# VH-VL binders against q9umr5, part 240

Target 1, 268 residues: q9umr5
Amino acid sequence: SYKPVIVVHGLFDSSYSFRHLLEYINETHPGTVVTVLDLFDGRESLRPLWEQVQGFREAVVPIMAKAPQGVHLICYSQGGLVCRALLSVMDDHNVDSFISLSSPQMGQYGDTDYLKWLFPTSMRSNLYRICYSPWGQEFSICNYWHDPHHDDLYLNASSFLALINGERDHPNATVWRKNFLRVGHLVLIGGPDDGVITPWQSSFFGFYDANETVLEMEEQLVYLRDSFGLKTLLARGAIVRCPMAGISHTAWHSNRTLYETCIEPWLS
Key: E = the ipSAE of ESMFold2; O = the ipSAE of OpenDDE; V2 = 0.75 times the mean of E and O plus 0.25 times the DockQ between their complexes.

## First folded at step 11 (VH-VL)

Design wb88 (framework fv_dargistotug; at its last look DockQ between E and O 0.67; V2 from the best seeds 0.00; counts 0 for: pae E 4.3 > 2)
Fold by ESMFold2, look of step 13:
Structure wb88 (fold): chain C 268 residues (1-268), chain A 122 residues (1-122), chain B 106 residues (1-106)
Amino acid sequence: as target 1 above (268 residues)
Amino acid sequence: QVQLVQSGSELKKPGASVKVSCKASGYTFTDYAMNWVRQAPGQGLEWMGWINTDTGNPTYAQGFTGRFVFSLDTSVSTAYLQISSLKAEDTAVYYCARNHRLYYPWYTFDYWGQGTLVTVSS
Amino acid sequence: DIQLTQSPSFLSASVGDRVTITCRASQGIRSYLAWYQQKPGKAPKLLIYDASTLQSGVPSRFSGSGSGTEFTLTISSLQPEDFATYYCQQLNSYPTFGGGTKVEIK
């Protein structure tokens, strides 16, 4: 009787990483069909996000077709951006709960180990020179790089985040908003001790202004203009914010208290 | 049964204006952006820009801002291209073309109007 | 602006021939390329999108391949109705079209 659950992994990740989450679902909701999508694993997670969205879309279509009552999405880290794009590009998605597990929904502006591995000599203040080039946009990390000090470059060069946020007009903007608004609930999960998502409030659609002061979701232009439907969703009571301290980035899907508090209630 | 039906051929003098219509049927007009494409006689295709059919906001390709105006009448599911101060160089077939959706990139044109020949001669 | 160069600009072929048309981009465009067929006096018709995906209703003798900067359209066995001009179009930025390849009967 439980709706099927589809899990989408993050950067340098694979389906195996979610074994504890699967255990929690099986123990609390026996009989739930859970599919952890085995696509774009490891280094393949660096491919452009639109390529990943296309591949994941092909994988979820048959699962959704076999579950007319609806499905749930649990999407971790970079995977939360893939899932949000899926909700926009799929005219007929039947997602009830979209659970965004520590995802950089308003972008990333932080020096992290994976950025140092990929661009070893760059500081966050200079990474816009790489990420906002055609070559840089071939890497998934750069598709959601959001430099608050180079707004014009971000708005013009971002091939992914600026589009799914409705920050730059495009031919599909109206339909993407309509499609996103068909989700039943948007569950936002993250916390101050994540250590990777920068600012961590990006998981809640917060982000830096030009002075690197964090503005919350309701202070963002994309919210105020309702560019892709956040204001409408909040007004419907469809946005759930579930912050939790003390959890590092790699531990979100292996913490039972987090699961029981923030995830389980939405797996109807 | 998606269909785009354009207005008929026009013969104009230099300096005149023309307004080409493109009436859509078989789909929700405001869900799909409308593009305009020009083809001079014996030549290739040239994208002129698009109009957001929900908001009415146009985007023009470089070289098409000024004398070229995109507009809509959503009550009749119709897009318009108006060209003012016609020049001999404007002689071409003008097509409307609907954006394909569900896929990135979104500038793939899945349905086209039959074309409207505009001839400008003195 | 991304420039597209089609090769050849013109070719003569017979019914049953295998035909290949090349489109090269001035910079990488991933798989964001479409192919159109245009017969004289008619509007273009979409054949292929996303480099290799056939549009609904397009015969399977048409195929597309390539990524990055080099793409091909192949007609495995040319039919009488395939004599037309073929255009590639890049979609990675504001759209631009190739110069066209006219396929004529010889």
Scores: ipSAE 0.353, ipTM 0.717, lowest interface PAE 4.3, mean pLDDT 90
Fold by ESMFold2-Fast, scan of step 11:
Structure wb88 (fold): chain C 268 residues (1-268), chain A 122 residues (1-122), chain B 106 residues (1-106)
Amino acid sequence: as target 1 above (268 residues)
Amino acid sequence: QVQLVQSGSELKKPGASVKVSCKASGYTFTDYAMNWVRQAPGQGLEWMGWINTDTGNPTYAQGFTGRFVFSLDTSVSTAYLQISSLKAEDTAVYYCARNHRLYYPWYTFDYWGQGTLVTVSS
Amino acid sequence: DIQLTQSPSFLSASVGDRVTITCRASQGIRSYLAWYQQKPGKAPKLLIYDASTLQSGVPSRFSGSGSGTEFTLTISSLQPEDFATYYCQQLNSYPTFGGGTKVEIK
């Protein structure tokens, strides 16, 4: 039978958003056990990402233990960063396909409705003052705020993204890299019409330089230094890039063509 | 059976240098970072910094830059602490301590060396 | 730096007593606190991490509690081998230790 699928939602989201995804999986892979984790829903999605990783880890451990043949992860938006950390912190994960749906893997630098709700008077150019404070790092959105004009502050203050990307060293970095490298496939999905993830290439490990020019994954120091294993994964043929135009941020989990093209082939 | 074995006590004059060793066994040396913690006589614990055993990159706490150097020799699973231009206030027991492989980004120390007393006196 | 204040600095207790040691952080550190035991002439030994998780091999008479800025280490029934100095350590940033609590058996 098919490997179980674990779904991790995004910012201000819940398990209900994935009803279409579950329908698609049931149609193409009938009998698949799909668990959509209903932790950190709604406002609780603003909790610090390391707190969310701890909660999601506790939820996935028994699922993985019951599936010796492996599991698949489908992780949406902010949830993709949670899954990045899960793969790194778990010495015993058995994830085959990690499917990242429009997640800001290199960070976010752009205004969103969510960010304006939380910090209504802040322009993106000034948000570093809040996010790179101890108080700001208690909010998930600030854990992956990556201001390309204040990269020194990002490297020193980011309690989450700079660490899981290996941009700032940590005593666990070597084991996090070894754990992450056990993943079978890293499936990256995103597109130019997302409208929320900025730059959209962040979903493919691309990001702004200091002049706000996007550099792709292969030009990032993180990749060149192989800080957490991207270069090794690419050399193994384990990274899949699946960009698609015409899809808005809230539609990645409910578009049939995207499912058939980018997700379905990686479920076994 | 994890073990961290440190070199023996040292008595040095001010201005001399000392090199303390910490030999690891019972685990894969490069999978765990090594920390250095000192304790002056009758005082508490003071974290000095750590070294990435895979890359060799050291990170020093604010008060321990300059005269203090962390290094390693992976072929013999050994970490080193070198202190140059020794001062009387460097008198302390120096511990190596392995960083625990916990799930989250914490600095916790699960195994410690027995300590090396460095005494600096004229 | 996050500062940790331990109280009391010193206590005397009899075998079988319930002993409580407190550690207070200068800012919120969630549950990111560890406790160590250091016996005279020995290296510290990890007892508890993540405020309440007991390290493997540590006797069940040791327990930890607390979150945010206030943390407690409890020894439910003090034994002769528990004569030691106890240190708290924060895990949230570069490590800092409390000043220690010396437990003397009466």
Scores: ipSAE 0.706, ipTM 0.855, lowest interface PAE 1.4, mean pLDDT 92
Fold by OpenDDE, look of step 13:
Structure wb88 (fold): chain C 268 residues (1-268), chain A 122 residues (1-122), chain B 106 residues (1-106)
Amino acid sequence: as target 1 above (268 residues)
Amino acid sequence: QVQLVQSGSELKKPGASVKVSCKASGYTFTDYAMNWVRQAPGQGLEWMGWINTDTGNPTYAQGFTGRFVFSLDTSVSTAYLQISSLKAEDTAVYYCARNHRLYYPWYTFDYWGQGTLVTVSS
Amino acid sequence: DIQLTQSPSFLSASVGDRVTITCRASQGIRSYLAWYQQKPGKAPKLLIYDASTLQSGVPSRFSGSGSGTEFTLTISSLQPEDFATYYCQQLNSYPTFGGGTKVEIK
């Protein structure tokens, strides 16, 4: 039998958004128990990410307990960060495949309409003033805002991304790395036509330097220092990169070709 | 079982230095951060800072910079607190405390040393 | 820094009594609150963390509640071994402790 699949949605999403994915899984892997976690839907997805991590943890623990052979995680957009944190804080998770579906794994620094409606008076270059304040950190989006021009503020004020990345030292950094390394495979999915994740390479742990040049995962300090296990995972062949062009952000979970190419192979 | 055993009481003169040890056992030393907490006689608890037992990187609370130094000897699962240029106001019981593993990276202490009394008197 | 104010500072009670201790935070700390018990000459002992989660091995007569800025520690039926000083501690930021509540024999 197939291992259970747990799905975590993204910003402003709900379980309904994954109806096509469920159909694809049912068709190609009949009998798979798929649970789309209907937590922090819609506006509630703006709540602090640590709060979300706790909520989702409570939901996945019983599922994992009933699946001794392991489970698969499919985590979309913001959900990918939630899942990475989840795997970092759980010392007893049994996740085989962690599928990060177009997630800003290395953060967001976008000047997109998607963010502008939330911060209509703030430009990308000025959002740090809000996001790196105590008030700003109460919003999920600010928890992974990564301003390459204000690295000091990011490192000191980011209450989520900088911590799960091990960029800022904290008491649980070592154990979180150990926990995350329990994953069987890290499947990174994203693409250049996403239109929301900025830069799109963030889905592959690439990101801007101080000159807004996109560096790859292997050039990132978090990789070089193996601060949360990326270098180790890559070395043991546990990282899968599946880039795909021609897919907009809201279509990653509904595209059949994407599913067959990047998701289905890891649902065994 | 988890145990933190600290060194014995110290009597020092002002200006002297003291080094308190905290030996851990019953768990993987480098998996848990170590904290230091001070308690003056008849007073409450005051967090001094923490040290990453894996990297050796210390973080000091406000008011505990300069004269206070956290260090490790991982080969014997021991954390150290050194206080230099001791003052009378440094008279207190000093505790080492293990960081409790939680789903967030903040500070709770699940196991404590028995404490070390440091008395500074002329 | 976040200040924690405990009340009362001193509490006289008898064995079997229901005891309630309050901890107020100067700002919202969500559920990032712990309670410790300290007996004379001994190190503090963790009782409750995350405002309401009982630490392993702690008797069920201890309970914690609250969120935001108001928190309570309750001992449903005070036992002889419960006479001690209790401290709340926040971990929303760098740790700070309340001033303590000494529970004494009436």
Scores: ipSAE 0.583, ipTM 0.826, lowest interface PAE 0.9, mean pLDDT 94
ESMFold2 (binder alone), look of step 13: mean pLDDT 91; pTM 0.914

Design wb89 (framework fv_dargistotug)
Fold by ESMFold2-Fast, scan of step 11:
Structure wb89 (fold): chain C 268 residues (1-268), chain A 122 residues (1-122), chain B 106 residues (1-106)
Amino acid sequence: as target 1 above (268 residues)
Amino acid sequence: QVQLVQSGSELKKPGASVKVSCKASGYTFTDYAMNWVRQAPGQGLEWMGWINTDTGNPTYAQGFTGRFVFSLDTSVSTAYLQISSLKAEDTAVYYCARNFRFDGPWYYFDYWGQGTLVTVSS
Amino acid sequence: DIQLTQSPSFLSASVGDRVTITCRASQGIRSYLAWYQQKPGKAPKLLIYDASTLQSGVPSRFSGSGSGTEFTLTISSLQPEDFATYYCQQLNSYPTFGGGTKVEIK
């Protein structure tokens, strides 16, 4: 039988977004128990990411306990960062495939309609003033705002992303790395036509330097220092990169070709 | 059974140096960071900083740079606090405390050493 | 730095009394607050974390409540072993402690 699948949604999202994904899984892997977590839906997705991690952890514990063979995670957009942290904070997770659907793994630096709605006078160049304040860090989107022109502020003020990526040291870093390394496969999915995740290569641990030139994962200090295990996972053959053009941000969980190419092979 | 056992009390003259030890047992030493907290006579608790037990990298609170050095000997599961150029104002009980590992990024301390009194007087 | 103000600094109580200690933060810290007990000549002991979660082995007469900037530690029926100094500590940034509340026998 197939391992259970746990799905974690993104910003301003809910379980409804995954109806097509569930249909695809049912067609190719009939009998799979799929749980789409209905926590932090809609506006509640703006709550601090560490608060969301605590809530999702409480929900996944009984699912993992009932599946000694292991589980798979499919985590969309902001949800991919929640899942990164879950894998790090859980001493006993049994995740086989962690499938990250267009998640800003190295952060976000781009003007989106979501940011304009929340901060109408914002431009990506000045959002650091809000996000890197104590007040701003109470909003999930600011937890992964990564301004490449104010990297010093990001490193000191980011309460979430800089910590889980090991960009700033933390008392829990060693155990977080040890826990994350238990994952069977890290499946990274994203593409140039996403239109929201900026740079799109953030979904593959690439990111802007100070000149807004994208440097790929292997050029990042977090990879070179193996801060949370990326270099070890890559050496183990556990990282899968699956880029696909032609897919907009809200379509990653509803494109059949994407599912068949990038997701289906990892649902044992 | 988790235990943190600290070295004995020290009486030092101004200008001397002291090295306090904190020996851990009952858990994997490198899985938990070690914090240092001091308490001057009749005063409250003051966090001094922490050391990454896997890498040896220390982080110092404001006011505890220069004369204070955190170090480790992982082969014997021991953390050290060294204070150089001792001043009368350094008189305090110094505690080591294990960072509590739970879901999130928070600093709070589940196990404490018994404390080491460092007295600096002429 | 986040400042924590405890009140009262000192209180006298009898065995069986209900004791309430408050801790006020200079800015919002959600539920990211812990309480410690320190007996004379001893190291502090963690009682409560995340504002209201009781540490394993701590008697149920201890409880914590509050969020944001106002927090309370309550001892519902004071026992002889509870005469100690109590400290709050915020978890939201680099740790800072309150000034302490000394609970003495009446």
Scores: ipSAE 0.680, ipTM 0.838, lowest interface PAE 1.6, mean pLDDT 91

Design wb9 (framework fv_dargistotug)
Fold by ESMFold2-Fast, scan of step 11:
Structure wb9 (fold): chain C 268 residues (1-268), chain A 122 residues (1-122), chain B 106 residues (1-106)
Amino acid sequence: as target 1 above (268 residues)
Amino acid sequence: QVQLVQSGSELKKPGASVKVSCKASGYTFTDYAMNWVRQAPGQGLEWMGWINTDTGNPTYAQGFTGRFVFSLDTSVSTAYLQISSLKAEDTAVYYCARNGRFDYPWYYFDYWGQGTLVTVSS
Amino acid sequence: DIQLTQSPSFLSASVGDRVTITCRASQGIRSYLAWYQQKPGKAPKLLIYDASTLQSGVPSRFSGSGSGTEFTLTISSLQPEDFATYYCQQLNSYPTFGGGTKVEIK
């Protein structure tokens, strides 16, 4: 029998977005119990990420408790950051595959229609003034805003991403690392045609330096310092990278070829 | 059971140094950060900073840089606070306090040492 | 730094009384506030964190409420062992404590 699958949605999203993903899983792994968490839907996805982590944690605990053989997580976009934190704050998680669908794991620095809808007069170069304020950190999208031209502000003001990535030291860092390292597989999915996640390599722990040159995961201080376990996971053979071109941001959960190539192999 | 046991009271002259110890038991020492909190006689609580018990990296609050040093001996699950060039204004009870559980991301202190009174007088 | 103001600084109460202590923050701190009890000559004891989450082993007569800038600690029916000084602490940045509220026998 197949391990249960827990799905965590993204920004301005809901469980309805995953109807095709559920169909694919049912076709290839019939009998799999799939739970799409119906929390922080739509506009509530803008609530601070630590608040969302607490709510999702309460929802996943009973599911994991009923599945001693383990569970899989499929976490889309912003949801991938929620799942990063879930794995770190749970000393009792039994996650086998953590499948991250185009999530800004090193942060976001890009002008998109979603961001313009929320902050219509702000450009990416100016958003740091809003996001790195106490008021801005009340919004999920600002919790992972990573301006490479104001890295000092990001490191000091980010209440979420800088902490879970170990970019700023934190009292919980050691246990967060130990808990995260319990994951069986970290499956990273993303691609150049996403159009929302900027840089798209953020889905693979790459990110801009101060000159907006993308440095890949192995060149990041968080990897080199092994701040939350990426280097250890890679050495263990537990990191899977599955880039795919031709997929827009809203299509990662509804593309059959993507599913068959990058997701299906990791659903035991 | 979680316990934090601190060293005994100290009476020092201005200019001397003191080293307060805080021995932890009942949990994995390196899993929890250790904080230091000071309380002057008849006054409230003042956070001094914390030390990462796994890496040994200290973080000091404003006003506690220079003369104050946080250190560890992981082999005996002990954290230390050293104060050099003691001044009368350093007279206080010094507490070690364990950072709360890892499932809440903010600074709160779930277990405290009994306190060490450091008196600085001529 | 974020400053916390407690009121009252001192209150007199009798066993069985409902006691309410207020903590006000100089800026919004969401629910990132803790409450501690300190008895004379003893270390502080954590009562509540995240504004309203009761620490394991703390009696249910203690409760916390509030968000943003105004928070309250309530003791529904004061017991002899509750005569102590109570401190709030903000968790939204590096820790700062309120000035304390001493609850004394009437």
Scores: ipSAE 0.739, ipTM 0.878, lowest interface PAE 1.3, mean pLDDT 92

Design wb90 (framework fv_dargistotug)
Fold by ESMFold2-Fast, scan of step 11:
Structure wb90 (fold): chain C 268 residues (1-268), chain A 122 residues (1-122), chain B 106 residues (1-106)
Amino acid sequence: as target 1 above (268 residues)
Amino acid sequence: QVQLVQSGSELKKPGASVKVSCKASGYTFTDYAMNWVRQAPGQGLEWMGWINTDTGNPTYAQGFTGRFVFSLDTSVSTAYLQISSLKAEDTAVYYCARHHRFDYPLYYFDYWGQGTLVTVSS
Amino acid sequence: DIQLTQSPSFLSASVGDRVTITCRASQGIRSYLAWYQQKPGKAPKLLIYDASTLQSGVPSRFSGSGSGTEFTLTISSLQPEDFATYYCQQLNSYPTFGGGTKVEIK
C-alpha cells in the first residue's frame, strides 16, 4: 500500500490548515497514514529555524523507523526550509518524495503583511539592519531574509538559509549534501499569484540579482557549485517543477486542482 | 576504531617553519571536517580554525591568518598544519580534532589526535 | 565573541565526592554548550554536548544541565580516573572555551 506522509506547516500556522489536504489524500490514496506535526504552532513558528529542526527531527524519527519502505514529506511555506534541513541533518532518513509547497528556498525579499506586523516601521530595503543582527537571527523569518542589495551581509549573518544552501561553508556541508541526495524526488511547487513569497521563483531556487532581476536555479552559484546536490538531483531526473498560476499563499494546501496536478502523482 | 594519529614533537628555532600532520583512519576522511586546536604550556584550549576535507577550503579563526596554513592530502587521509616564521609564542601542543557528524550547525569535536608539541627555542 | 567563565579554577576532591563545575556565558547561547575532560598529557575527550546530552561511552555519573547563560557539569561520585581538567565550550558560533577547572586529589 501507500507510504506514510508527514506534513510540516508554515509561519503562523498549525495542523488545522491541512484538513482539506488530508481529505484529498484519503480520496485518492485511501489507507495512507498522514501525520501532521503539531509543533511550533502559531507564534511558536517565529522561533529560530534550527530550534524547529531539532523539534521536528525528534517527531519524525519514530515515524521513519516504522516505515522501512519510506515516507513522503509535504512541507508548506517556511516548513519547506525546515524539511530541507531535516533531509540534510538526518544520516538515516528514508524520504521518497519531498514536496515543497511555495517555500522560499533561496530566501525572501518582499513587503508582506507578516513583515509589517512584526516590524511595522521597516520597509524591505531596511530590514537587513534588523535581520542580520544577532537579535534578528533569533526569529525564523529573519533566518531566510535574503536582501539582494546586501548579499555580503546575508552570507555572513544568515544562521540558517546560507548554511543549508551551502552559500557559506560549514564543517557539516559534505555529510549534509550526502544525506540530502538520498531523497527520491524533490517536488517544487509555487506560482506568480502567491502574493507572499517574493520573488515567487524562490520556490524553484530562482532569486533576485543586485538589480532585482530574477535568475533561475541553473544560474545560481548554489546550483553551479552543486553545494548541496541540486545539480546532481537534476541530472538524476529527481527534480520536479510544478508552477501553477491563480493560487494565493494560503491556498496551496486546499486547492484540488493543485493537489491532483502537483502532489497526487508523487504519493506512491 | 576512529583514530587520528599526529606526527611527533618538533624543536625549532625562531624563523623556521614546521608542518604537523594528522592521519585519519576508521572512517571516510572527506565526510568530516578537521579542526585545529592549540594549547600553550599550562594554558587552556584555543580554536584555530577548520578545513573542509572534501573541498580543501580552510577557515581561520581571528589571529591565525598569514603564518598558519591548513592543507590536506585526501589520498592518504591526512590533514596538515604549517606554521611559518615561527616565534617563541607559537610553543604549544597542536591538536587536530574531527568535527562531529550528524548534527546541527554546531561546532564540537568527537575525536582528537594525541597532540603534537612544537617547541620554539633558540 | 562569546566569553565563557568557569568556576572554580581549581577544586580538591576525594573519591566518592559529588563535584560541580559552573560555566557562565557572556550572552545567551541556548543549550549550545559542550564539556570536555582532559587528563594530564592527553588530548581532550568529549563528555557532553547540547548542555545535557551524554556522549556515547561516557559514564552515567557525568551529567550536564543549564541553558541560556548558566551551565553546570556534575560528577555524582568521583572516581580515581576522573581527576582531570574540565573545559566548557560554546557551540553556537566559532568555538570559544572556558578557562578550565582542574580537579585534583585531596
Scores: ipSAE 0.678, ipTM 0.840, lowest interface PAE 1.5, mean pLDDT 92

Design wb91 (framework fv_dargistotug)
Fold by ESMFold2-Fast, scan of step 11:
Structure wb91 (fold): chain C 268 residues (1-268), chain A 122 residues (1-122), chain B 106 residues (1-106)
Amino acid sequence: as target 1 above (268 residues)
Amino acid sequence: QVQLVQSGSELKKPGASVKVSCKASGYTFTDYAMNWVRQAPGQGLEWMGWINTDTGNPTYAQGFTGRFVFSLDTSVSTAYLQISSLKAEDTAVYYCARNSRFDLPWYGFDYWGQGTLVTVSS
Amino acid sequence: DIQLTQSPSFLSASVGDRVTITCRASQGIRSYLAWYQQKPGKAPKLLIYDASTLQSGVPSRFSGSGSGTEFTLTISSLQPEDFATYYCQQLNSYPTFGGGTKVEIK
């Protein structure tokens, strides 16, 4: 039989968005136990990411305990960051494939409709004033706001992304790295037509430099220093990159060709 | 003191199976990846793949999928290499070898087993 | 896979000679190269890692240099116990070994 699959949704999202993904999995891997975690739905997705990590951790423990052969994670958008941290804080996870669907792994720096609801007068150039405050860090979207023009503020104020990426030191960094490195495969999915994740290469650990030129993963300090294990995973052949054009942000979990090309091969 | 001790030589007929063991001692077994390296008579070293000793997940180099299986028994700190449907071309010394660091894969293999000669002949 | 080419495949030298073995990678591997010594009937021994760092217990006559695609192992004053086959190994991706260089003492 197939390993169970755990699905984690994104910002302002819920388990309903994954009905097509579940259909695809059932067609290609019949009998797979798929659990779509119905936590931090809708407005609750704005809760601080560390709070979400704790809640999801409590939910996945019994699922992993029932599957000694391992589980797969499929984590969409913001959910990919939750899963990143989950893999680091769990000293006993048994995750084989971690499939990241268009998640801002190096952060977000772009104007989106999500920000207009929460911060209606903000622009990407001035959102750092809100996000890098203690109040702003109580909102999930600010936990991965990464302004390339204020990198010093990002490094000092980010309560989540800078820590899980090892960009700022943390007492648990060595343990988090060891735990994360137990993952079998890190499958990164994203593309230029996403329209929300900015830069789209953030889904592949690429990001803007101070001139807004995108530098790919291998040019990032977190990779070069191997801060949380990316270089080790790449050397192991454990990182899979699956870029696809023509897919908008809300379609990654409902496109059959994307599923067949990028997700299906990693579900054992 | 770190030691990797392998099982003794095997003489097998084509089509048979063999299981080579590699018992580790002197360190925490699950902290270091275990590699398998093959050397045919008079030939060079060929990396076959590795197994994550914490998760049990194997990774095979090209050419070593299918008939070759890496496994573990963490309760006795032992890694195994099983070869099924043996062919004459599988005749080689098989080595287990530990990554030199638990955290970074770039620094080579610091401890090796003594090798297990597997001979496949009629 | 990254391929490693060692040269020469074979060399014969006298005790006291300076011996140089080269290893060339098919693509850049930074400094993630190791050197091993293998004596007849024995498992390989790690001599050098990270291109130039000497493994504990290895005699100082062994040294490594290079980065990117070209690497060198040097034995400054060859001793009788140094007759062996030497292998380079890249670890920038899935490990691969060079073809080996057999060093015989005249």
Scores: ipSAE 0.000, ipTM 0.381, lowest interface PAE 20.2, mean pLDDT 89

